# VHH binders against Gluconolactonase (gnl): the designs that were tried, part 29

Target 1, 316 residues: Gluconolactonase (gnl), of Zymomonas mobilis subsp. mobilis (q01578)
Amino acid sequence: NGSTIGKITKFSPRLDAILDVSTPIEVIASDIQWSEGPVWVKNGNFLLFSDPPANIMRKWTPDAGVSIFLKPSGHAEPIPAGQFREPGSNGMKVGPDGKIWVADSGTRAIMKVDPVTRQRSVVVDNYKGKRFNSPNDLFFSKSGAVYFTDPPYGLTNLDESDIKEMNYNGVFRLSPDGRLDLIEAGLSRPNGLALSPDETKLYVSNSDRASPNIWVYSLDSNGLPTSRTLLRNFRKEYFDQGLAGLPDGMNIDKQGNLFASAPGGIYIFAPDGECLGLISGNPGQPLSNCCFGEKGQTLFISASHNVVRVRTKTFG
Key: E = the ipSAE of ESMFold2; O = the ipSAE of OpenDDE; V2 = 0.75 times the mean of E and O plus 0.25 times the DockQ between their complexes.

## First folded at step 10 (VHH; framework vhh_8emy_2)

Design v5 (from u3 with I50M; at its last look DockQ between E and O 0.74; V2 from the best seeds 0.77)
Fold by ESMFold2, look of step 10:
Structure v5 (fold): chain B 316 residues (1-316), chain A 125 residues (1-125)
Amino acid sequence: as target 1 above (316 residues)
Amino acid sequence: QVQLQESGGGLVQPGSSLRLSCAASGFTFSNYWMHWVRQAPGKGPEWVSMISYSGSSTNYATSVKGRFSISRDNPSKTLYLQMNSLRPEDSAVYYCARESGYDRYESGSYYFDYRGQGTQVTVSS
């Protein structure tokens, strides 16, 4: 409240249509163990965000500040010793049904939460009889299909977890009629994802320091990938420059500009792939995910122990 | 410069309580998450507890949850650890530590740029 962090760097004059580099990166929440998965709930005008290691879903409004929305947000207490490193919820979106859909790392499921009663129910928790690892993030198509990622970050020992049932870390698509497709099994650490506004492209981040990439998948008319190409590799930023973070959460505005977490902060890419700018935290402070909210011109950003906001000229 | 000084350790019987204190100086105490870490002979360091800037958020290792309580007083720049129902397995040197980072993508471990000299807690068998 009243304090700011970081800076905004312009790489292209095209950034000027998106945001002013002098715009403050305002701290709106502190005392968060690790902020993740922000979502704006338009019906009610509030922000929800996850604190996955704390097992809390938190609510923020400009008038009341931060409060607890769900505790636990994910795995029921007590947490089995030695099995979970992040027992809470992570990525969240408002679904076409008006409920909060949750990539629930600790419950190892896609869950949904009624925003009024706060009751939780399972949407899907397995693929062909095998439990998911620990779903991390999700994104809706206009038709109501859900793309989501299933890296091992919720599980102790990651890929070597004693409770992991799949030998891959998948990207999935759940159709509105309930059909579940495994659309990518070859990424080591699939994390954030977003669809282009025309839904011809699916962006997926890979959080692996050995392959710190953002991929672009071309989609067919059924929303399934047909090919992929590399948008950006961040090895130089991670290893040579020592910048905090790895490719993580992302979101997209109505013009198709991608706002993607990677080493150094939130990068802004035009639809043609040009990198326009970078929103950075303080030195050593990763920015892990983001969402648009308020009247669509506020970018909320999860920034480790903080949640921050920045005003934009674009609409999410 | 940055200094952290632990106190309050001692030799106690099982089931006893102790309160550790950590006096901080040389930095803006309220700008940092603070932790307790312990190390027993022949073992590596073990994370015990953490507390947020204002003190409103806390977390604990499963081995101490429900028995230990972390707190802070920002005006006096003091961190505390209330240890109840002590067990012989709690015997260790306890360190107050200032957080400098978190390895979310791999180890899930916190990094510390400063810690104190430690205070010995010994629980007789």
Scores: ipSAE 0.679, ipTM 0.866, lowest interface PAE 1.5, mean pLDDT 95
Fold by OpenDDE, look of step 10:
Structure v5 (fold): chain B 316 residues (1-316), chain A 125 residues (1-125)
Amino acid sequence: as target 1 above (316 residues)
Amino acid sequence: QVQLQESGGGLVQPGSSLRLSCAASGFTFSNYWMHWVRQAPGKGPEWVSMISYSGSSTNYATSVKGRFSISRDNPSKTLYLQMNSLRPEDSAVYYCARESGYDRYESGSYYFDYRGQGTQVTVSS
């Protein structure tokens, strides 16, 4: 009975094992300035998602609909004038400790939020004494390490921000013992990331129109990159086809199929790199991120002004 | 055919209030985010305000925040801009615009597929 948007496009017969092309893309939330960082909280059976520019984190349940979970979600009020383009939280994951780990763009830190008390605490907010730019997304390894990206998108004037302390936009790995490693400093706009199920690969998107790429990093036994290869460049979709969006957030199912935001929507890649299909939303409205939820066969997508739900055959 | 028609502009003194209206037709009004933009002589367009489908979400340019209020009435397909504490620098042609997309990455720009002819607002002592 809910409204639907967009469509699913099949590029390979292999998509049929993952997703039926006739599956409706159901709108579950609207009136969002910019939706980001959906995360399913299993213990409470609810979805959280961010609105970074509005500085709000919202909660959704099937029965109650949408409510405010945290306001402000990121930087404390009042927001300093001229410093933050996006003062709110962005990417989110449930950590091994059961807390909501948050890439907090406005606070410029990785934060934890207790899902019950909603109390916040800082996990890490600097590398070698320099404050993070505006953490964007994060992803946990089985060991409890967390990878995260730190582009300048939360800051007014981005790289030219007056409060930016780093001269790079990093990808980091935080180990359970507290060691923080800079694992990539050469990407202009690192954004979304995901680990393969066997944790031998790290996927990282670069949301830069000059280099709209998704990269695949080979990881050693310590979870550190040894090399990278290009999964796909999206210049064609962005410039030639004029599709909305850039490489952005991503997630991965149990079989290693990558669900990655890029110009045009959520692209589905098999582990071998073949692009199997595309989930599209409203024209002109990028799909920024996604996560699996409910019983593992529901893909939630932050679809610009909306959040949508897609039933899948695969499990997240 | 999509149509947007602004009204309510005029000449007022600093500190005064003015309420703009935009009558929409030819499309499902409630299915679109709507915006106000303004353009002063010799200057480029300036984004002013936006409002979500239901009106539950709004945002404003720093220059007008706390003074302007955007609202909408979906049944009558009308967009409003309440302007209080007007200043000379608020003088411009004000346009109602229908959002067709936006870039939340590098530019932060909104895109519009339709806008009205505009209404002139002049603030002068």
Scores: ipSAE 0.890, ipTM 0.942, lowest interface PAE 0.5, mean pLDDT 96
ESMFold2 (binder alone), look of step 10: mean pLDDT 84; pTM 0.849

Design v6 (from u3 with T58I; at its last look DockQ between E and O 0.85; V2 from the best seeds 0.00; counts 0 for: grease 24.3 > 24.2)
Fold by ESMFold2, look of step 10:
Structure v6 (fold): chain B 316 residues (1-316), chain A 125 residues (1-125)
Amino acid sequence: as target 1 above (316 residues)
Amino acid sequence: QVQLQESGGGLVQPGSSLRLSCAASGFTFSNYWMHWVRQAPGKGPEWVSIISYSGSSINYATSVKGRFSISRDNPSKTLYLQMNSLRPEDSAVYYCARESGYDRYESGSYYFDYRGQGTQVTVSS
């Protein structure tokens, strides 16, 4: 008899095709220092999620609950004093190779993890000879390209870190053949990202309270941005309503509905940009990221000290 | 009224051990993550340690890891800090604090809605 949190708010009757507002937000994991980057591993039927400040990658299964998958998940111990706020792994996805691809904030790289041997290897750790800041999240295209964000959250003092080598916080695209493109350098805090199912749009969140935005980039046939529009600014939700969180992780269902973390919880946007609903935690409890799992009708959500799940009618 | 009361501080020599206690009342203690924070004269507050509400998840500041041990007893609503191998640099007022939030995006600091009046720990030079 699992506990529940929060509530679901309907803003549009279009939400009824996606989930029922009476669906419980069920707690499946507790005692997490800070949950982030959930990913469902279909081959084996388990959830992985990161605990970046604890430097642990955790595993959850319905039958066994929570266990440690990797410790350390990121930077090797001992952690250099004064250099890292979050030495662990963060965002994760199952890659086209069946391995777990990791935005590894503490190692300052995109890493791969073999889910059987748990061996780690570097995919990419620099752009034009300069080390990444602390990669945070990633998303694959159908062709196997990976988009990822490189904010300074892993580094002590953020933009002012003495080990930061880039004077920007980038969004990158790594093509399947290994070409690395810097596709956006102007965001202050790029964080979560997702592609529309037809890959004509890239969504990117900016986790800066001065500019708490979700952006939509139009992509050309090479997967590179040609323009952008503002999906939503969350300044009112953050400052006027005092809602917990900032624009953070996101995911997308097969119909193109975006599930995006922002002040107040996980917002659900239709492909046309209409906001359909909101999944909220308890007062003061941010919901930082999410992924679909099981048979594609379970939304797993990282909720600060918890991981929670919501059943959906839609398929991720 | 929420109350947190620290005790167990004192004057000790370098290399000594002390155990701090924090008695909690006026709230459901087992529903909260708890912390120790310390403040030396003329310095800002320094975060020391965190413990989950069940006690299963624990972390420490680099400066105390391996020497300090946080624990809790939920039935008696008490938080503890075992401090071993004390050094003059550990001299401070120690506070237990109830977590109300975490500013992951900016300061990387925890917010506390309640803390006690503190207990003085002095390690002689």
Scores: ipSAE 0.644, ipTM 0.855, lowest interface PAE 1.7, mean pLDDT 94
Fold by OpenDDE, look of step 10:
Structure v6 (fold): chain B 316 residues (1-316), chain A 125 residues (1-125)
Amino acid sequence: as target 1 above (316 residues)
Amino acid sequence: QVQLQESGGGLVQPGSSLRLSCAASGFTFSNYWMHWVRQAPGKGPEWVSIISYSGSSINYATSVKGRFSISRDNPSKTLYLQMNSLRPEDSAVYYCARESGYDRYESGSYYFDYRGQGTQVTVSS
């Protein structure tokens, strides 16, 4: 018996092509300390999602419900005292190799997990000899390159962490050949990211109340940024309206509509930048991330203590 | 009216155990995440433990992990905190708190809309 939460708010008639405002926001999982990084695994027809503070990765199927997939999901036990605020896995994607690629905040690395054997291996854990802070989210390009963010959120005291080795919080691009490029070092709290379908744009959120922004980077033919523009600043929603959350995880459908977490819920942006609508959850409980799943018309949302799904008209 | 009432505190020796209880009323207890927080004299509040709706999800502050155990009985609307191997630094007023939200970004702080009057725990030789 699925309960529902929240509501869908229409800002533009254009939303109707993407999502019906009357669509229920169905709760499919509860009892999660902080839900993150939902990813649909097509080959197994199941959803994975992270609980970073609990150090658990969970699996969901319609028939079996919720189960533990990996525990620990991130840092191995015992966790060193005073070092990690969030020792678990965070953002996840299915890579071109069929493995689950994981932004592992606790291990401080990009990891991959075999979806069948659940064996883990390190993809990359440092840049120029310095360990990552706490990788948060990742997104694949068609070529197999992967962009990922490395904010300090997994670390106790964040930037003031005793184990932090980098004096910045980076956005990186890992090429299939193993080349690792630092593509942004100026964001205070880089978090979620997504590529446009034509891969000419990279969207990146900054989860900082002082600069709660979603940025759009123009990419060259090599997938590297040449400039950026501001898509949206959410200071009004955060400070004036007191809405829960900050710019966080995001995803994109086949048409280039951006589904981005920010104060108040998941905002839907058209490719031209117009904000079309908002999916909201429970008051005080941020919506952190989202992914498309099933046959592409189900949006799964990590909604704080819950995971929810929303049927869409558009395809992921 | 929402009410939270803590009990079970007292004066004990180091190494001893205490079991705190929190009686909840005036709301659907099972629809809320519950917390224990504590405050020692001259110090700010310290988060201690969290428990989910059903009790299936639990976590602790590093300072109490392995020694404290949070639990809940939804039918009786009671929250518990079993405290073992008590230390002098555990001395504080312990509060039962109902979660209303949280910031998982910069502050990492939980928000509470209701909290009990607290129960004093003193660990001393």
Scores: ipSAE 0.802, ipTM 0.896, lowest interface PAE 0.6, mean pLDDT 96
ESMFold2 (binder alone), look of step 10: mean pLDDT 82; pTM 0.825

Design v7 (from u3 with R104K; at its last look DockQ between E and O 0.85; V2 from the best seeds 0.82)
Fold by OpenDDE, look of step 10:
Structure v7 (fold): chain B 316 residues (1-316), chain A 125 residues (1-125)
Amino acid sequence: as target 1 above (316 residues)
Amino acid sequence: QVQLQESGGGLVQPGSSLRLSCAASGFTFSNYWMHWVRQAPGKGPEWVSIISYSGSSTNYATSVKGRFSISRDNPSKTLYLQMNSLRPEDSAVYYCARESGYDKYESGSYYFDYRGQGTQVTVSS
């Protein structure tokens, strides 16, 4: 009964085990300035997603549709002039404590939100006394550690922002005991990240047209990177084909298949690195992020002005 | 053929109000996000406001937030910009624009496939 957009393109027969190419991409929400950070909340059976430029977090249920969950979702109103181009929340995950952990671009912090009371609290907002730029995405390990990215996208003038305190855009790991480690400082625009099920790999996207890459970090037993390899460069899709988007948010299913935003849509990579397929949306409207929800076989995708869902064969 | 036609501009005093209109034709108006942009002499284009398909979502540049209000009437295919508490720095040609995409990452700029001829707004004492 809902409208559909885009299409699924098969690159490998292996895609058939993950997703049927005939599966409709159903629009479940619209009128979003820029959709980001979808997260399924099991307790309550609802989806949350961010609108960073609008400074709104929205809730969706099948029965009630879309409603406002938090406004403002990030920086408190009024927003200081000339400081923020994205004052709202961005990436979100449900933590082991049952709270909604939020990469809050506007507050420039990792935040917690109680899903019932909607009370907010700061988890961490600085590294060695310097404020974060604008946290973008986060991902939990089984131990309760959380990896997160801190690009400048929430700040007016990005790296040239007057309020930026760090001279880098970091990837961080926060351990359950409160130790904060800078694990990567060499990426120009770190954005989305995901852990493999066995937690031996960390995937990180770089949303820079000069270096539109997805990297794979090998992790040691402490969850720290020892090396990295390039999964894929998307210069061809971006420059030659003119496809909308850059490497952005990502998620992973139980089998280790990576669902990663890049120019053209959500690319599906097998654990061995083979690209199996592509979920595309409307032309000119990037797919920024995705998450699994409902009973684990529904992929929710933040698709620019819309949020869509796709039924999968695999489980998140 | 897609057409956008702005109207309602004029010469007004500081502190006054003005309401701009944009008449759309040649496309399904309700299927597009719409924008107002303005350009003052000697300056580059400045994004002013955005409105969603249904009109339920709106946003504004910090320079006009709290003073300007964007709205739309889909049945009549008309876009509006209510401008209150006008200032001399608001003087510009105002354009109605249809969104075709945007660079969300680096520039943060919207792309427009169509815009009108514009309407002149001059705020002066």
Scores: ipSAE 0.887, ipTM 0.938, lowest interface PAE 0.5, mean pLDDT 96
Fold by ESMFold2, look of step 10:
Order: sequence, then structure tokens, then C-alpha cells
Structure v7 (fold): chain B 316 residues (1-316), chain A 125 residues (1-125)
Amino acid sequence: as target 1 above (316 residues)
Amino acid sequence: QVQLQESGGGLVQPGSSLRLSCAASGFTFSNYWMHWVRQAPGKGPEWVSIISYSGSSTNYATSVKGRFSISRDNPSKTLYLQMNSLRPEDSAVYYCARESGYDKYESGSYYFDYRGQGTQVTVSS
């Protein structure tokens, strides 16, 4: 709507192939209680994003602006007192079936939504008979497998929630044939994730200020992790610089550049791990997640009370 | 000088209504999300309601939803809380507060950089 926020910082000349530092960070949506989990729906040319504390999934188009797509987006009303911090949906992706797959924090499930009828159905809500905590983000492989994270952020008291059934916060892989694997149980706060374009790597963020990390997992031919390395620790940015946010959502372009939320904004990493640049909000304004949309050269970013966009030279 | 001044509290019977007002000065009121919080003696602050800077988005704590209504008038720099069907558990000092942040990762709580001195609401038991 014509206003801009923040700034873009260049750390490497290699950023010049990705985006121009003078490109505006344009505000496209305002009056959002808390924006999360944007997804571009190519068939129909619109953006969806979650507002988890409001329990609303919102739609944006250039011509109509913001409207309500689903209310409630997650847990049915009324919300049980004292059990949920964020009853709404969170991370979203368009699945191979053309439906919107949702890390539904409040329903405690991976859900799918028909984008035309808006009907919701459960994909998976438990592992070995125990309910998920509050799924937060997801990412599809080309084969149609989905990786997703299960931190406790939807639950009041987090790990100490009275309704939490698992004694870990997992990263899972659901295969196209319905097999569900727990692929990582040792992260305190698994959050955003993405696959490299060749699917040899899985990136996972940990949103814990004690270990604010982005991890890189090597994957075998079955899409399962065999090892991991640390891409980046953000303790300095969080504690020393006081920058807003923790490692959160992420996405990847066609060249394998990672766009990852962390304290300070959206960091851009080359496939070799070099940090190329940073897209920042206003002081104190976290940027929590992002997606590519339109014709692949628009990066949409959830920015607290706003949704913003940045034009890129690269393609998502 | 940022200033928030609450008014409209008082002693009422259960089932009554009250409207609280908050006069803002010393900042661009329409650029901020505003909140109501309340605090009973010996208790920590309890978040009550939020309103967007345009007034188009609102939300409420589960304990007050359906009974309380937040609104704002940006030209007069005034925030309101309409409180209906008041109950003894609503008794507290009510503060309006200017949002400075949100901790989605740990507490799930809003931060405030300014709040008023409050107005006392007492609902007789």
C-alpha cells in the first residue's frame, strides 16, 4: 500500500545476483495480529498467510488486498482456557495434490485445505498413538514426501503443557505412501525447514535462544538424515546485538540459496554456506517466514503486524 | 513525553457495564497497536485485549471474549474498553498500554514500553 520498512544489507558481492540492496521492502498488508507461514497459491494468483494468535488464515491479492480465507484457521472455537497460546494455523505449503497443507498449531495436526471449497481434513495428527505437540512448518520433496516440525509453541507452558503427550519436539517425514518417520528428536525447538533443490540437504532451524541454530542435514536416498553440520549460530545477534527474532521460517530459490529467518531478519545463504545478505525490518520488528510467489521473483515475508514483499533477481 | 491516562473505572454491581477511556498524548497514536491489561492485587498483569492501529483488527482474552469490546478513535487519540456483564473476577486496575514487541517463542506475551497509571474497576461480590 505504498509504504516501506527496513533495509537490505550486503555482506558479499554475490548478493548482487540475488537482489538489489536498494529494492524497497514494500508493505502489502497491515493490521495483522501476527503474520506467519506465507504461501503462494499459483493456481489463482494469491497469497495465503496465517495469523496464529487470531486463529485466522488470511488471503491477499494485489487487486483486493487482505481478506479472511478461514476463520477459524486452526482450533475450533471456543478455545479451551489455559491450553493454547496460538490456536491458529501456522506454516503452509501447496502440496502435490494442489491442496494447501497446513502445519496446524492449534488443531495439533498436519491438515489440508481445498483452496476452492475451503474444506479442511486431517492428514496426520499422531505418531505411534501420541498426539503431536503443535506442528509449526512443513516442506515438500519432489516425490511428495512432507517434512514437518513439531515444537510446543501452540501449547500453554510449552514443554510443560498439561496436554503434551510426547517427551520430545520432533522433526518428521511423511512419505507419499503414508509411512511416518521421526527423523530428529534431539532439537529443543525445531521450527522452519527447507530442502535443497537436489534434495541432498535438509535445513532445520532451532528457535531456542540457548541454541539459536540453523542445521544442515545430509539426506540418504530414502530422504532420511545421515549426518548434520551447523550452518550458523545466532547467539551474538540475539544476545549481544539484541536483534529481534529467533531462527524461524525459511525457503529456498532454484539455485539453492537459502532465505532463513533469524535474529535480525531474513538471512540469505549461498549453497556453500556463505552469508550473502540480510533483509531487515524496522528496529525491533522480527521477520518470521517467507515464500516466493507471483512468477517466482517476489519474496513475500511475514513481518509481525505486516506482510511485506521484496523483488528478487533470482527465482524461487 | 509519552502519556496515557485511563479513566472511567468505579464500583459497580455484577452484571453492570462500564466504559473505560484512555487519552494518549506525546506520540503518533495511530501508528501503534494498543492494548488493555489488568492487574488484581497480588497477581501478575493479565492481558485483556488488543486493537490494530487502524482499529480494524481486535482480539480478546478468553475470559472476556463476548463481554468486552475494544475500540479507538484516532482523531481524538483515545482508546476505549466497553465492559459488559461485569463479574467479581473482573475487579482489577485496568491499564492501557502501547505495544513494543511480542515474544512468540518463550512467554507468548506482549511487551509494552508505556502504560498509564490505571483506573480501578471493582465489581462487588
Scores: ipSAE 0.720, ipTM 0.883, lowest interface PAE 1.4, mean pLDDT 95
ESMFold2 (binder alone), look of step 10: mean pLDDT 83; pTM 0.840

Design v8 (from u3 with S107A; at its last look DockQ between E and O 0.86; V2 from the best seeds 0.00; counts 0 for: grease 24.24 > 24.2)
Fold by OpenDDE, look of step 10:
Structure v8 (fold): chain B 316 residues (1-316), chain A 125 residues (1-125)
Amino acid sequence: as target 1 above (316 residues)
Amino acid sequence: QVQLQESGGGLVQPGSSLRLSCAASGFTFSNYWMHWVRQAPGKGPEWVSIISYSGSSTNYATSVKGRFSISRDNPSKTLYLQMNSLRPEDSAVYYCARESGYDRYEAGSYYFDYRGQGTQVTVSS
């Protein structure tokens, strides 16, 4: 009997196979300064999610509710004055090793966290000797490679930060053998990313009001981009309609339907690019990210001050 | 009608403490995140502190962290700001504000649909 928010809007009849429009958007957690990077941990049957500005990682279970999992989740306390506007962890995924891989904005690194001991270790924290800006999101390939974004959002003054070492905001690929490739340096605010099930496509969002885009990269057999096409520009939703948010986090189901945050909420795109529907939340409160969990038919969404749950017909 | 009324400001010496209050009315107080913001003469507004619905989550600007404490009493619809170890640079008009949204991206700032008239805090020897 939890409270509900928002609504589901159908744009195509094809949405019915994925999600019932009457499905309640249930609030499962509140009192979050800014919710990000939800991840379902299968072995423990619990959800983790980040609060980047609060520097907290929280845990949720159906029985116990919300608790603190890591504090600090990112940068060690005390936080240096004037350096970080978001010192905490952001995007998270469970890696093939069973560890929680974390885009740690405050530490400025990709980190690993043991889900049992909660011990942290650094995976990678620089490219060619320059520290990352503030890693935001990550996504694993079947081979164990991990793609991740490195925008400046964790840093005070963003690109004008005094501690920023890179003159770009990159998208990277880390291979299992430790090779780190810069695969995109031309996006102003790379944010969320996801791989298609067949791993021929990489989706990447750009959280810039001047270019609020979701891009689709074609990948070769080595998992490297060969070209990109525009999935959608959200200038209309942002400027004309005044909807809250920008292209942000995203996830994908087993059939290749993309669930992508953008102005107005979580948009659902079919593999062919058709926009099928929209999950919206409270006005003025963007939906930042999402993940599938439980038995694969629950979509968890980080919804600003809240985390919500939506039952789906599709499987993550 | 939504109303926010700050009180508790005054003239104090450096190192002293002061407790601000904000009386809220005209809305369900517990359904909103609340903030303190301040503005010094000749300067733009500065965000100071945030508190969640229940009060279980709080955060602070780095300039006041460890010295200021935000709290709320939902039954009495009152917001508080305990200010310790006051410094001259803390001198400003302090406003209680109701959150209406947040720009997570470029601005990194909160939106407020209502705020009080403010209370003057002056820290001087």
Scores: ipSAE 0.881, ipTM 0.936, lowest interface PAE 0.5, mean pLDDT 96
Fold by ESMFold2, look of step 10:
Structure v8 (fold): chain B 316 residues (1-316), chain A 125 residues (1-125)
Amino acid sequence: as target 1 above (316 residues)
Amino acid sequence: QVQLQESGGGLVQPGSSLRLSCAASGFTFSNYWMHWVRQAPGKGPEWVSIISYSGSSTNYATSVKGRFSISRDNPSKTLYLQMNSLRPEDSAVYYCARESGYDRYEAGSYYFDYRGQGTQVTVSS
């Protein structure tokens, strides 16, 4: 209905079951410092997304456009000088309790937000007595476990932050009974993650230009990783082609197709690993994360200063 | 073609105010996010402030938040920085800059494809 950006590129005729390449990439929000972590809130039919450097959680509906939902979205004001580059919330999901669960980079915690009262509470803020770095994204299993990533992007100087307490950037699993497991400590920049629909696989992106990978972890029946394989390396896209972005946020549709941010835009991978297509922004415009919303046939995408949407044939 | 010209700097005493201006030409000003960046002698550039293309979103470095205010007037193609409660550590050459990108994944740097020649602000010690 409004202006559009970018283009959709088909790499396989299998993309035709997922979306029409002529579908517009419609701009629904502008004037965002950095859009991230979109989530569709079914109860009330609205989109929330984070603006981490602005410390704002924003709401969008087609009737009212963009408004402030929560400010601050992360770290309480005033922000301590020199400690945070992104004091706001980042990744978000609606939890099994109907609340908005937040990877809160600035508060350095997984938080809950009541969508009606907007009351905030801490779910977990440390592992074995050490504070998280700056949680970035999260994803729920059907049983209510939450997987989340803890890179240093919220902290000034990243790995060299004066307030960083862990000597790694972890991927964690919080079980419904409150048990917290460190499930991967070896990634330099763990970022987005998603579960396959049968929950036999956990996808994790690494946003490091030296190792710009999307990994696939095989999970046991307890939801813990037993092995990993490389889905895709994006060094050529980043270094040789100069495409904007690094592996970042992701989501999955009901058929197991992965929608994953990487240099160039949102890549669409079939469950067998074949790359089917690419949703790109304008030249130089990264697409950092995505979620399905409305009736499951709208892909909302955080696109730097914008939020955009694409209609899909598939269901998220 | 693209031109950015800063003005409004000067020598002032601590606690004073100054308003910097940046006149833009050679491009569609209202299509771009704009920034202020400053550079003190012997130091690297320091990002100061950002404003969205419409002016509806702004942000500031923590060192200046609450004291500085960025604004723009798109019809006159002018960017402003209102600087209140100036301190000696605010002394620098101030540049307006047109955003061309952002590298979020490293230590958080904006890229600029055009920058003005700057205006000197000196706050006496």
Scores: ipSAE 0.634, ipTM 0.848, lowest interface PAE 1.8, mean pLDDT 94
ESMFold2 (binder alone), look of step 10: mean pLDDT 83; pTM 0.840

